# VH-VL binders against Small ribosomal subunit protein uS3 (rps3), part 4

Target 1, 230 residues: Small ribosomal subunit protein uS3 (rps3), of Nanoarchaeum equitans (q74mz4)
Amino acid sequence: MASKVIRKFIQNAKLTVFSQEFIRLYLRGANVSKVIIRQTPIVNRVIIYSARPKMISEERKAHLAKLLELKFGLEKPVIEVLPIENPNLDAHVIAERLAMGIERNIRAYRRLAQRYLETIMNAGAIGAEIVIAGRLSGQRGKTWRFKAGNLRKTGTIGQFELDRAFNIAYLKPGVAGIHVTILKPDAEIPDIIEFKSPEEISIEEIEKIDKEIAEKMKKYLETYLLAKQM

## First folded at step 5 (VH-VL; framework fv_tezepelumab)

Design p36 (from p00 with light chain E30D)
Fold by ESMFold2-Fast, scan of step 5:
Structure p36 (fold): chain C 230 residues (1-230), chain A 122 residues (1-122), chain B 108 residues (1-108)
Amino acid sequence: as target 1 above (230 residues)
Amino acid sequence: QMQLVESGGGVVQPGRSLRLSCAASGFTFSSYGMHWVRQAPGKGLEWVAVIWFDGSDKHYADSVKGRFTITRDNSKNTLNLQMNSLRAEDTAVYYCARGPLYDILTGYFDIWGQGTMVTVSS
Amino acid sequence: SYVLTQPPSVSVAPGQTARITCGGNNIGDDSVHWYQQKPGQAPVLVVYDDSDRPSWIPERFSGSNSGNTATLTISRGEAGDEADYYCQVWDSGSDHVVFGGGTKLTVL
């Protein structure tokens, strides 16, 4: 028995999640981490955390605002871009950098995973894991797993924070999914923490909103599920 | 500078035990998965076992599973192979080898020790 | 268990190109690594991840991997290239490292 209020709330929440994923795809290359949409009666404030804020020009903000209004019905969107304090400890930033690096040179996948794990650990992580999975040739996919430090279940509750992200390397023979997990010391976070949650995405619902994004998300979800299978 | 040195090889009777050690130097031992690979006289390379960089996971060749135990001590930069219930077919030169940084199984062996000879004979 | 098949021996004349094959079902889906072993010595990595080469290995060494066959190519063969060569993969189905049987390269 869902009341009209509950149904409206659920639908608004799903639309917000789809909007956030669209923003990450639209701004690919700007190393976008979390995206927060705060709805008020007068404006919808969209806060984008980026490791490359200068890559998001005023023109790109204006175009994004129009797209969000047209495709997702966000009224009066106001785009705000904030820097990331430590991009080397941010799973979304690392995942995008790794994906784009592999796209430039697929043979460098191992070297890049090793270098980024070194970067993450040097930035103060307790542990980290990178999983690369893709169907590049033949019928079967390949899976590589790289780990550094300690990712074991913490016996010390409330002292560590787990950050996870997923991204896709778009390659000529296909795609490769990249999953990054970082365990780091707890930090005070003034804003709401968001997670990508690709498993909760309905491709059919996204296609109804935007066929291009649905096509990209379908490939994204397929590679994510392949990577998750390990 | 980067080096692996095996020790503990020798001649033993069938059914007995032997412990091999591998001392690592010149690199951050705790960041690398470590392997044991053996080679019988005049034969090819045969993989024996692997241990993850943090000791959390291990895998063994079917021929040694249940008889051999791979361990490591990251504080001492040491890899070990405990070999129980030895058989004549375990006679080989045993090499310790380093896997790729942070990767345990899917990669190559870029550093090898000189090898230590294990002879199982009556 | 996954099996890697190598020819037991290959001969090459000095200055000519040697090709050593490593056959395996869908080996192109795996990353193949190659080792050189001279008598009484430990193996030395010469090619990794199908076609990458360690910085200390001459560019005469190269590799390829597709379908059911991986190949180690040694151009401008030299007497010092005489050795046994082994291919290696990780078999995810068994969680095992698998080596080929080895190929003895003779430079005559």
Scores: ipSAE 0.204, ipTM 0.631, lowest interface PAE 4.5, mean pLDDT 82

Design p37 (from p00 with light chain D29E)
Fold by ESMFold2-Fast, scan of step 5:
Structure p37 (fold): chain C 230 residues (1-230), chain A 122 residues (1-122), chain B 108 residues (1-108)
Amino acid sequence: as target 1 above (230 residues)
Amino acid sequence: QMQLVESGGGVVQPGRSLRLSCAASGFTFSSYGMHWVRQAPGKGLEWVAVIWFDGSDKHYADSVKGRFTITRDNSKNTLNLQMNSLRAEDTAVYYCARGPLYDILTGYFDIWGQGTMVTVSS
Amino acid sequence: SYVLTQPPSVSVAPGQTARITCGGNNIGEESVHWYQQKPGQAPVLVVYDDSDRPSWIPERFSGSNSGNTATLTISRGEAGDEADYYCQVWDSGSDHVVFGGGTKLTVL
């Protein structure tokens, strides 16, 4: 038997997950990625990261707030929409764009998967994978896998972040599941120093800065060059 | 200038082994799935095998499964086909071919080597 | 087990349109690719993903794919188009690449 505190914690976690999925469905087309719900004693702040923030009008925010209150019991929700810094490295954004693209033209699934993988890699990913499962061609349901780069790099030469998303393409014959996995370089270093793209950073320039920062930048450059050659 | 060059073909007796190689140049070899396709004298094209970018995913035609092994060395830009327990019906020109960027199996072949002849006879 | 059926031969007069078919059950739901092969040479990709054309291939080469038949169309046929043509798909049932038997195009 779990304590009341633990049970309430689990129920709140479920509510948060369902609320986030509802928001993505309600705002489908706005390329919503992460949704953060911050509870305070007086308001519940709902922070929505979107690749198309202009699609989320004040009217839609007001209606969404009302729906969240009615469906999920969020008291005094305040909707805030923020842009995504790099939508081409965001698994949720890519998954939605791919799902909607396939819905418009089922036969384009391969071309779309290739294009988005190229887009992801060009945006600086170490590796990425797109998996499409369902009946897209032939007589049976099948799984198609498209992979680029290296998804198994360890942190010896740098730190990495793994981003995963799932979406569904709604098709006339049924549905197809879309899974997107993106392995990204650690973003910690860019927050410390305003610096150039990795190709513009030389060892000579690295040697001119503080030792701790120089070591981080050298690892970042080595990781980028290794990933670029894959 | 993107190229694929096969080597290692020759004449072998039935039941023996032969190793084919394919040297790639002019493109990022490690970003592409690679295939072997063969063609018997006067006959059509027959797909043989595929290997994914890192060597982890491999598929074989039923006629060669269990006898042939496809491998690659990305550090040397080389694709290999180890052919064991050779049969007369394996006699063919063997082409290495490049699959589409990021696609493991389901696409087209845009770059082909010139082929290497394998003759299995007594 | 999936089979792609091509006519063994097709003839076309110079300047006329040649059409080479590739038959397969529900092939219109697959992506079809086409190759040209001249004697003693490696195959050359002429059409991919049903209707897309590589930049090095003349615009008179085109493709279509619907129902149970894919078609390679060669407009304004030239003597240099004489070759064997192969269609190709990925077979979802066997998880294999499948080629058609080939069609010999004669320009006469």
Scores: ipSAE 0.065, ipTM 0.572, lowest interface PAE 5.7, mean pLDDT 81

Design p38 (from p00 with light chain D52E)
Fold by ESMFold2-Fast, scan of step 5:
Structure p38 (fold): chain C 230 residues (1-230), chain A 122 residues (1-122), chain B 108 residues (1-108)
Amino acid sequence: as target 1 above (230 residues)
Amino acid sequence: QMQLVESGGGVVQPGRSLRLSCAASGFTFSSYGMHWVRQAPGKGLEWVAVIWFDGSDKHYADSVKGRFTITRDNSKNTLNLQMNSLRAEDTAVYYCARGPLYDILTGYFDIWGQGTMVTVSS
Amino acid sequence: SYVLTQPPSVSVAPGQTARITCGGNNIGDESVHWYQQKPGQAPVLVVYDDSERPSWIPERFSGSNSGNTATLTISRGEAGDEADYYCQVWDSGSDHVVFGGGTKLTVL
């Protein structure tokens, strides 16, 4: 009984993952990131987060729903498309854009990786890494690594979210794998940069701009001083 | 305007030490890997060392490994090369060179300093 | 260690195409970069990643890389192209930079 329940759970999890991967492949070009499938007794809601929601027409939604019924047995799927708040901080969006860019011009792989790292960092990432593995400039497969900022950040005011994505560039000689890693600040924490030490923070000046931020900074300074004493 | 300016070159006796510095300006120094490349009088280019943009990894040519140390100070936009146990074959113009943006695996150089002459002789 | 072989000199007539070769075992599996160096000056990057050009370099400069030979091609040669040219790779097996011996280009 327990074994049967566990097996069904694993099977449903695999089906969900396959469905999500199929959706990203079917909607390639729409910069799809997160896909959530919510099952109810009446309807299955498929929520798709996209950086280019206008690329997903009502016709494409209807066709996708039919394919999900045929390939994955989803009963009465309802496709909902939501925008991504900041696509430049979304690893899946960046990975697809990079993959498609390399497919259009293989020679631009380095320039594209550099451009997207710049885009990610300018959007407020703490650090980011792009790894490209495959045959881009010769007969044998190679690995190219590009890194910006700090992926090992510690001792900061906020908490961080690590976002990872994998995508594939389809090339005439084969494929190239693309791995994107983005370390970004928690959306709940204000992005206040360049405090050299907590003692140098002017709470009074910050309070004139935003009282809530000043309270958070005051709490952080108090915690830092307490920890330093211990 | 992006610039790299080397300093610290001079005449030094074999077995002694010399420190070269490279001052960077006009770009975000902390985003680039940095290299030292040398050229003996009338000879070709020879790579010496690299330091990654965050200082975490370094590589050296076999001819200088164990004798030279590459370091950087991102707060001052400076690259340094500490040269110990100098030999006559270390005589060369030493160039500071910038690697590709964010790239930690390649060695092409888009910006070069004018070079500083190091002469090892007795 | 990995070795890059260049001809010591190449001559080209004004307006004609110069080709400078860079030989290396399976060099087509590496990314090749090219530098121009005029007397008393620092090197200048003219081609990178086999065939890409910096924005400040004329379209007359191009590159290719296949098998055991990479080639720098300078079309419509000009007197100002006279210089020493060096090819360079990042040897992924040793994590070090390798330069060719250099080629002196003369425009006659």
Scores: ipSAE 0.240, ipTM 0.611, lowest interface PAE 4.2, mean pLDDT 82

Design p40 (from p00 with light chain D49E)
Fold by ESMFold2-Fast, scan of step 5:
Structure p40 (fold): chain C 230 residues (1-230), chain A 122 residues (1-122), chain B 108 residues (1-108)
Amino acid sequence: as target 1 above (230 residues)
Amino acid sequence: QMQLVESGGGVVQPGRSLRLSCAASGFTFSSYGMHWVRQAPGKGLEWVAVIWFDGSDKHYADSVKGRFTITRDNSKNTLNLQMNSLRAEDTAVYYCARGPLYDILTGYFDIWGQGTMVTVSS
Amino acid sequence: SYVLTQPPSVSVAPGQTARITCGGNNIGDESVHWYQQKPGQAPVLVVYEDSDRPSWIPERFSGSNSGNTATLTISRGEAGDEADYYCQVWDSGSDHVVFGGGTKLTVL
């Protein structure tokens, strides 16, 4: 009995992660961060936090709702878009901006990473790290790490939140993985923030939902694992 | 006013040790990687060592590896170079130099000290 | 080990353009930085990340980097530009900083 409930919970959790990543891919450029799916007996409310909410038109919301219903089996999805209070402290926003910036000018990768790290720290982060892995310049693929502040738990502040994000820069030589980690103070009482590792995701499970998304997620996972090993 | 001031240079005999220091002021020292670069009289620039902003991750030129140790004290805004087993070819003006903001990968040097002369002779 | 090759000397007439080259295998894939050093003084950064210039450096200084050659270009040469110039890269193969041998610029 418990085993069956646990299996169903895991299946639903995977489906939720996959649909959240699909939403970020579909709305790439709108600087999407948190995606919350709240299930009620009447509707499935999909809450999307964006740094550029005006880029998500009513037509795009309607089309997204239809795709979520068709591809992920979400019953009667209702799309709600909310602004992000401080996009400079949001790991997903920074990761997307950095990825797209590198795509526009690959040789600016170091300057962009340094600039965004400075932007994060100036916005009030306790610590931050940007890792870029792939072939950006030089004779072979490499890993570049940029760190600022303190990423370890501190007793001095007592209030903190860890935010992590991964994104991919699509380049002529191939792809580059971008990992952003931000430790920030939280004005509210600290709540536990969980980040789902790509390693927990099955490519076979994703392919059952959407082959195109599965191919993108496979590249995401391959790039992430390569970056992790380096 | 951003400044780097080296000290500790002097005349020393081969096989002896010497410690160089670099005092930083006018910027957030703990946010920058720091380098030592030397220049023998009448010769070009030669990179010696780097230490990252957090004190981890150090690299050394092959000519000094195993003999020199780079350290930093972010609470005192100081960079140090411990030079052991000195050789005649270590004779040079030693500069401390500031790397790019938050850069783990070595890059350009935008602020340089005035240099301190180290002469290894008998 | 990776080597950066610079001409030992370059001459330019006042008001004309000087070009100082820095040769290296696939140097266009690396970021190149340039320093000016006058006698008895510490080096001064004049160009970084191939073509960027610090705010305290005149617009006459520019850089480029492609293939096997990086170039520092000094337009409208002045007597005050007379100095030694060094190129510098991070060698991705050895994890070391590498300087060129230096070029003496004479303004005559």
Scores: ipSAE 0.046, ipTM 0.573, lowest interface PAE 6.2, mean pLDDT 82

Design p41 (from p00 with light chain S92Y)
Fold by ESMFold2-Fast, scan of step 5:
Structure p41 (fold): chain C 230 residues (1-230), chain A 122 residues (1-122), chain B 108 residues (1-108)
Amino acid sequence: as target 1 above (230 residues)
Amino acid sequence: QMQLVESGGGVVQPGRSLRLSCAASGFTFSSYGMHWVRQAPGKGLEWVAVIWFDGSDKHYADSVKGRFTITRDNSKNTLNLQMNSLRAEDTAVYYCARGPLYDILTGYFDIWGQGTMVTVSS
Amino acid sequence: SYVLTQPPSVSVAPGQTARITCGGNNIGDESVHWYQQKPGQAPVLVVYDDSDRPSWIPERFSGSNSGNTATLTISRGEAGDEADYYCQVWDYGSDHVVFGGGTKLTVL
């Protein structure tokens, strides 16, 4: 028998998942990826990451907030929309674009999958896979798999980030499930080059070694100081 | 510029083994699924086997399943077909062929090798 | 088992249109590809995904696919078109490539 605390935890987790999926469905076409719900003492902040923020008007935000309160009991929801830095590396964005593309022309499914794989890899992915399951060709439901790069993680944990998404194409023969998997470098891991903090950089010492590098470092520090004052 | 060249064909006795190779050049070999297709003298085309571009998935025609093994070496741009327990019915010209870009489970063949003849006779 | 049926032979006069059929149960729901093979040579892809053409193939080659019949159409037939033609699909149910029996095109 589960305790009251455990039961409430499970209910809250389910509410969060269902709310996120409802938001993606309601805003279909706006290329919504990540949805974060943060509870504060005053309001519930709903942060929506979108590749097409302009499609989410103030009126649509207000209506969505009302629906979240009515359908999910979310108290005082405040909708915030943020852009996605690189939509071509976002599995949810790719999955929605692919689903909607197939809905427009079912026979283009192969070309669309191939083109999106190229788009993902050109954006810097280590590997990617697109799986389409349903009746797109032939009488019976079938599975098509398209893959590029390397999706196998080497032994070190945290070197790569795995992004997964599922979407549905609504077609005359029924529905087709679309699964997108993207393996990309962990965004929190520094690139090949490492920079010291500005406070540790001595332009005078660097100039004694290499005058060109000193000039570049001086410009870097000037840019940093200007940004800090803004 | 893009080409496939088969080798390893010859005359063998029934029950023996033969290994075919296919050398690829002029394209990114590791991005394409590869197939073997055969044609008996005076007959039509018969599909033999396919291998995923990374080597992790394979499919075989029922007539060769359990006897033939398809492999690839992406570092050398080569496709191989190991043929064991050969039968007179395996006598054919064997072609290697390139499947669509990144497509593992569907196939049209835009590049074909010249073919290599395998004759199984006693 | 999925079977593709082609006529064993088709004849066309120079300058006329040849039509080669490929019959299969609900083949219009499949993607059909076509190959040309001349004696002693490897097959050459002439039409793929029902109606698309590789850039190296003349515009007079075209394809269609609906219902139970796919068709390869060769307009303005030339002596150089004389060859065997094969249709092909991927049968996902069996994970097998299926070829038609082939059609010999004779240009009289």
Scores: ipSAE 0.062, ipTM 0.575, lowest interface PAE 5.8, mean pLDDT 81

Design p42 (from p00 with light chain G93D D95A)
Fold by ESMFold2-Fast, scan of step 5:
Structure p42 (fold): chain C 230 residues (1-230), chain A 122 residues (1-122), chain B 108 residues (1-108)
Amino acid sequence: as target 1 above (230 residues)
Amino acid sequence: QMQLVESGGGVVQPGRSLRLSCAASGFTFSSYGMHWVRQAPGKGLEWVAVIWFDGSDKHYADSVKGRFTITRDNSKNTLNLQMNSLRAEDTAVYYCARGPLYDILTGYFDIWGQGTMVTVSS
Amino acid sequence: SYVLTQPPSVSVAPGQTARITCGGNNIGDESVHWYQQKPGQAPVLVVYDDSDRPSWIPERFSGSNSGNTATLTISRGEAGDEADYYCQVWDSDSAHVVFGGGTKLTVL
C-alpha cells in the first residue's frame, strides 16, 4: 500500500526533486551534478552527470536502481552515467568538493574556497560566489562569503548562464551549508540588454535557508542509511 | 614583490580636500577587497573604509562617513580615497591594505603599504 | 559599536611565553586577527581566523578565541618580538572593522 501511494505521487515534481537529491547523496564522492529522470511508457531513464564516472560501478548502479524502485516507486529504472564536460564550471561538483574538503580539514575552509574560486575563474567563468554558513569554530554560527569576477554585467540575455548548487559539510560541531554560484558563457544573441544587479539576499536569510535545507538533507541521509541496510 | 604604494599625502588646511591614491602591483588587484586604515601620531590603528573587489559595496567608519569617498580603478590597479571637509582629527598616516582573496565579508589585512602622512593644520 | 579591550602593556622575559588578551562581548563568536607593528613600520599580520598563521610567521605565534577573550600567545619570546600588537574583528552588524587599542610588548 505504501509503495502504491509512492508510485502514484512519483509524477509529483517534489518527489522527482527528492529522488534527485537522494541520488546525489547515495553517490556522494562521485561529484554528481545534473540528474535527469525521463519517463517513457517502457522504461524510466535516470541520467546521471558525474565528474568521476569510474566511481559509479555497475554494482552501485544496480543497487541504486533497486533503491529508486523501492523508495520512490520508479518502474524499470535504467541508470546511465555521463561525464561532465568541464567539472570546474559545475556548481554541484564544486559544492561537493568543497563540502568534503572542509569535512577532511575544517581549518582549510578559507583556503579551499579561495582555491576553488580560482579554479572556476581559470576554467572560464565570468563570475562566481561561494557562501559557507555554519559553525566551523566558536560558539555561534558564522558566515563566510567569497566572490570572484563579475556577477553584474551589461550584455545580451543568453550570453551567459547561471549555475547554482547547495551542499552540506557534516562536521563535529554541527553542519555547514555551502552555496556555489557560477556565471559562465553561453550562446551569443545580437540584441544587448542591461544586466541588472542580482537581487541580494541578506546573511540572515541565507542562514535561515541553510538551516531548513540542512534539516531536510539530514532526513534524506537517515533515509539513505536505512535503505542501504534494507 | 607584491606591494602597495600610497601617495597624495601632504599638509592641508581644515575644511579643504585631499585625494590619496594607492598603486598595487604583483597580484590580481581585481580579486581583492581594499581598505584604508589610518594611525594618528603615537596612537593606535583606526579603520577608515573598505571597497569590495568589484566596487559593488563600500563601508565607512562613522568618523568619516559623508566626508570621505573610497573608489577603485581595476584597469589601473589603483585604490583612491577622496577626503573632503578635512578636520585636525584626520591627521594621521594613511595605510592602504589588502583584504583576503575573494572575501567580501571578513576583514583581515595580509599586505599593507608603507603609509602616506596627511597633516591637517592651519 | 563593538569594543575590543587590550592591556596597554605586557612584559616577558627572553625565552618565556607572552600572552596578550583581547576582550570583547562574545568575541568567541567572531573571527579574530592579530597584527604586529614595530616603530616606523606598517603592521604585519601574525595570526588570522583565531588560530591560523601566514606561512612567513614562526610557529611560536599562536592564537585562541573562546567566550569573551581571544589570546595571542608568543612562545620562546625574543627581543625581535618587541612591538605593538593589535587584535581586530569584522563586526557584521555595523559592517565595520574594529581594532583593539593595542598592547606594547616589552622583552626584558
Scores: ipSAE 0.176, ipTM 0.620, lowest interface PAE 5.1, mean pLDDT 82

Design p44 (from p00 with light chain S94Y)
Fold by ESMFold2-Fast, scan of step 5:
Structure p44 (fold): chain C 230 residues (1-230), chain A 122 residues (1-122), chain B 108 residues (1-108)
Amino acid sequence: as target 1 above (230 residues)
Amino acid sequence: QMQLVESGGGVVQPGRSLRLSCAASGFTFSSYGMHWVRQAPGKGLEWVAVIWFDGSDKHYADSVKGRFTITRDNSKNTLNLQMNSLRAEDTAVYYCARGPLYDILTGYFDIWGQGTMVTVSS
Amino acid sequence: SYVLTQPPSVSVAPGQTARITCGGNNIGDESVHWYQQKPGQAPVLVVYDDSDRPSWIPERFSGSNSGNTATLTISRGEAGDEADYYCQVWDSGYDHVVFGGGTKLTVL
């Protein structure tokens, strides 16, 4: 009895994490930062924070709600989209903008990384790092690292927040992973739950839910691990 | 104007030590990786060492690894190269050079000093 | 370990196009940078990231990089272009900067 109850809880928790990751992939381009899923006896409330909320039309919300019901068994999902206060301090927003910028012009990767680091620092970050790993040209994978400011923790506990995000640039030669790290002053953000890092994701479990998502996650994890070796 | 000025070169006997300095002005020194590049008389360019903008990472050419130490002082806008156990083959003009903003991994050098001559004479 | 091969010398007539090559195994997978050095002077960056130019360098300087060969192209050659030219890459396998042996350009 107890073991069965525990297994059900773990399965439900993993489905919640997988559905959050699915939402981020489905809404790529809308600069989604955080996704919160709140379950109640009546509805499942899905709150999506976006730097480009206008890109998430009512039709896209309706389709997403249907997909969440069909693929993840989420009962009566209600999708709410909220804006992000400062997108220039949000690692997820910067990572997606950088990935899409590189997709438009591969040659601009260095200039884009430099400009986004400047943007992050001007927005008030203590320090930031951008790592680009993969094949931007040719056949060999390479890693480019860009850093600004101070990423080390100070002697004062709880006064700084470390924000991390990863994204993928889809290129003709292959895939390039983008890892963004921002150290910023601690800001109280109530009730925002992030999905886990790529290292904590089980591809086998995702395959049981959706083969397409599993293939995307496999490429994402491989790119993240390459970037992390630096 | 952005400028790099090397100093500390001279004539030194094999096995001894010498310290080179590079003074930077006209740009935010703490935002750039810095390099040392040398050129033996009548020969080509040879890279020596690099130090990241915050001093957190360093790399050396195999020919100098274990003998040379690259350091920087961002409060004084100064780059240093401590050269120990000098050999005749270390005789060269030593240039300090600036890497790209925030990046050292695929680096080019857009600003160079005028160089300082190091002669290791037996 | 990377080895960059440049011809020792290249000659060009005034007003014609000079091409200086930099050979390396799979060099097209690297970012190639080019420097000009005149006697008694420090090197000057003329092309970076394969084909980009610093703002102070004339547009007649250009670059390309594919396969096993990177090329520096100098259009409308001038006497003032006489110098040694060096190609450079970052060898990601060894965390080292590698320079080519240099090419002396003569404008006859």
Scores: ipSAE 0.270, ipTM 0.651, lowest interface PAE 3.7, mean pLDDT 82

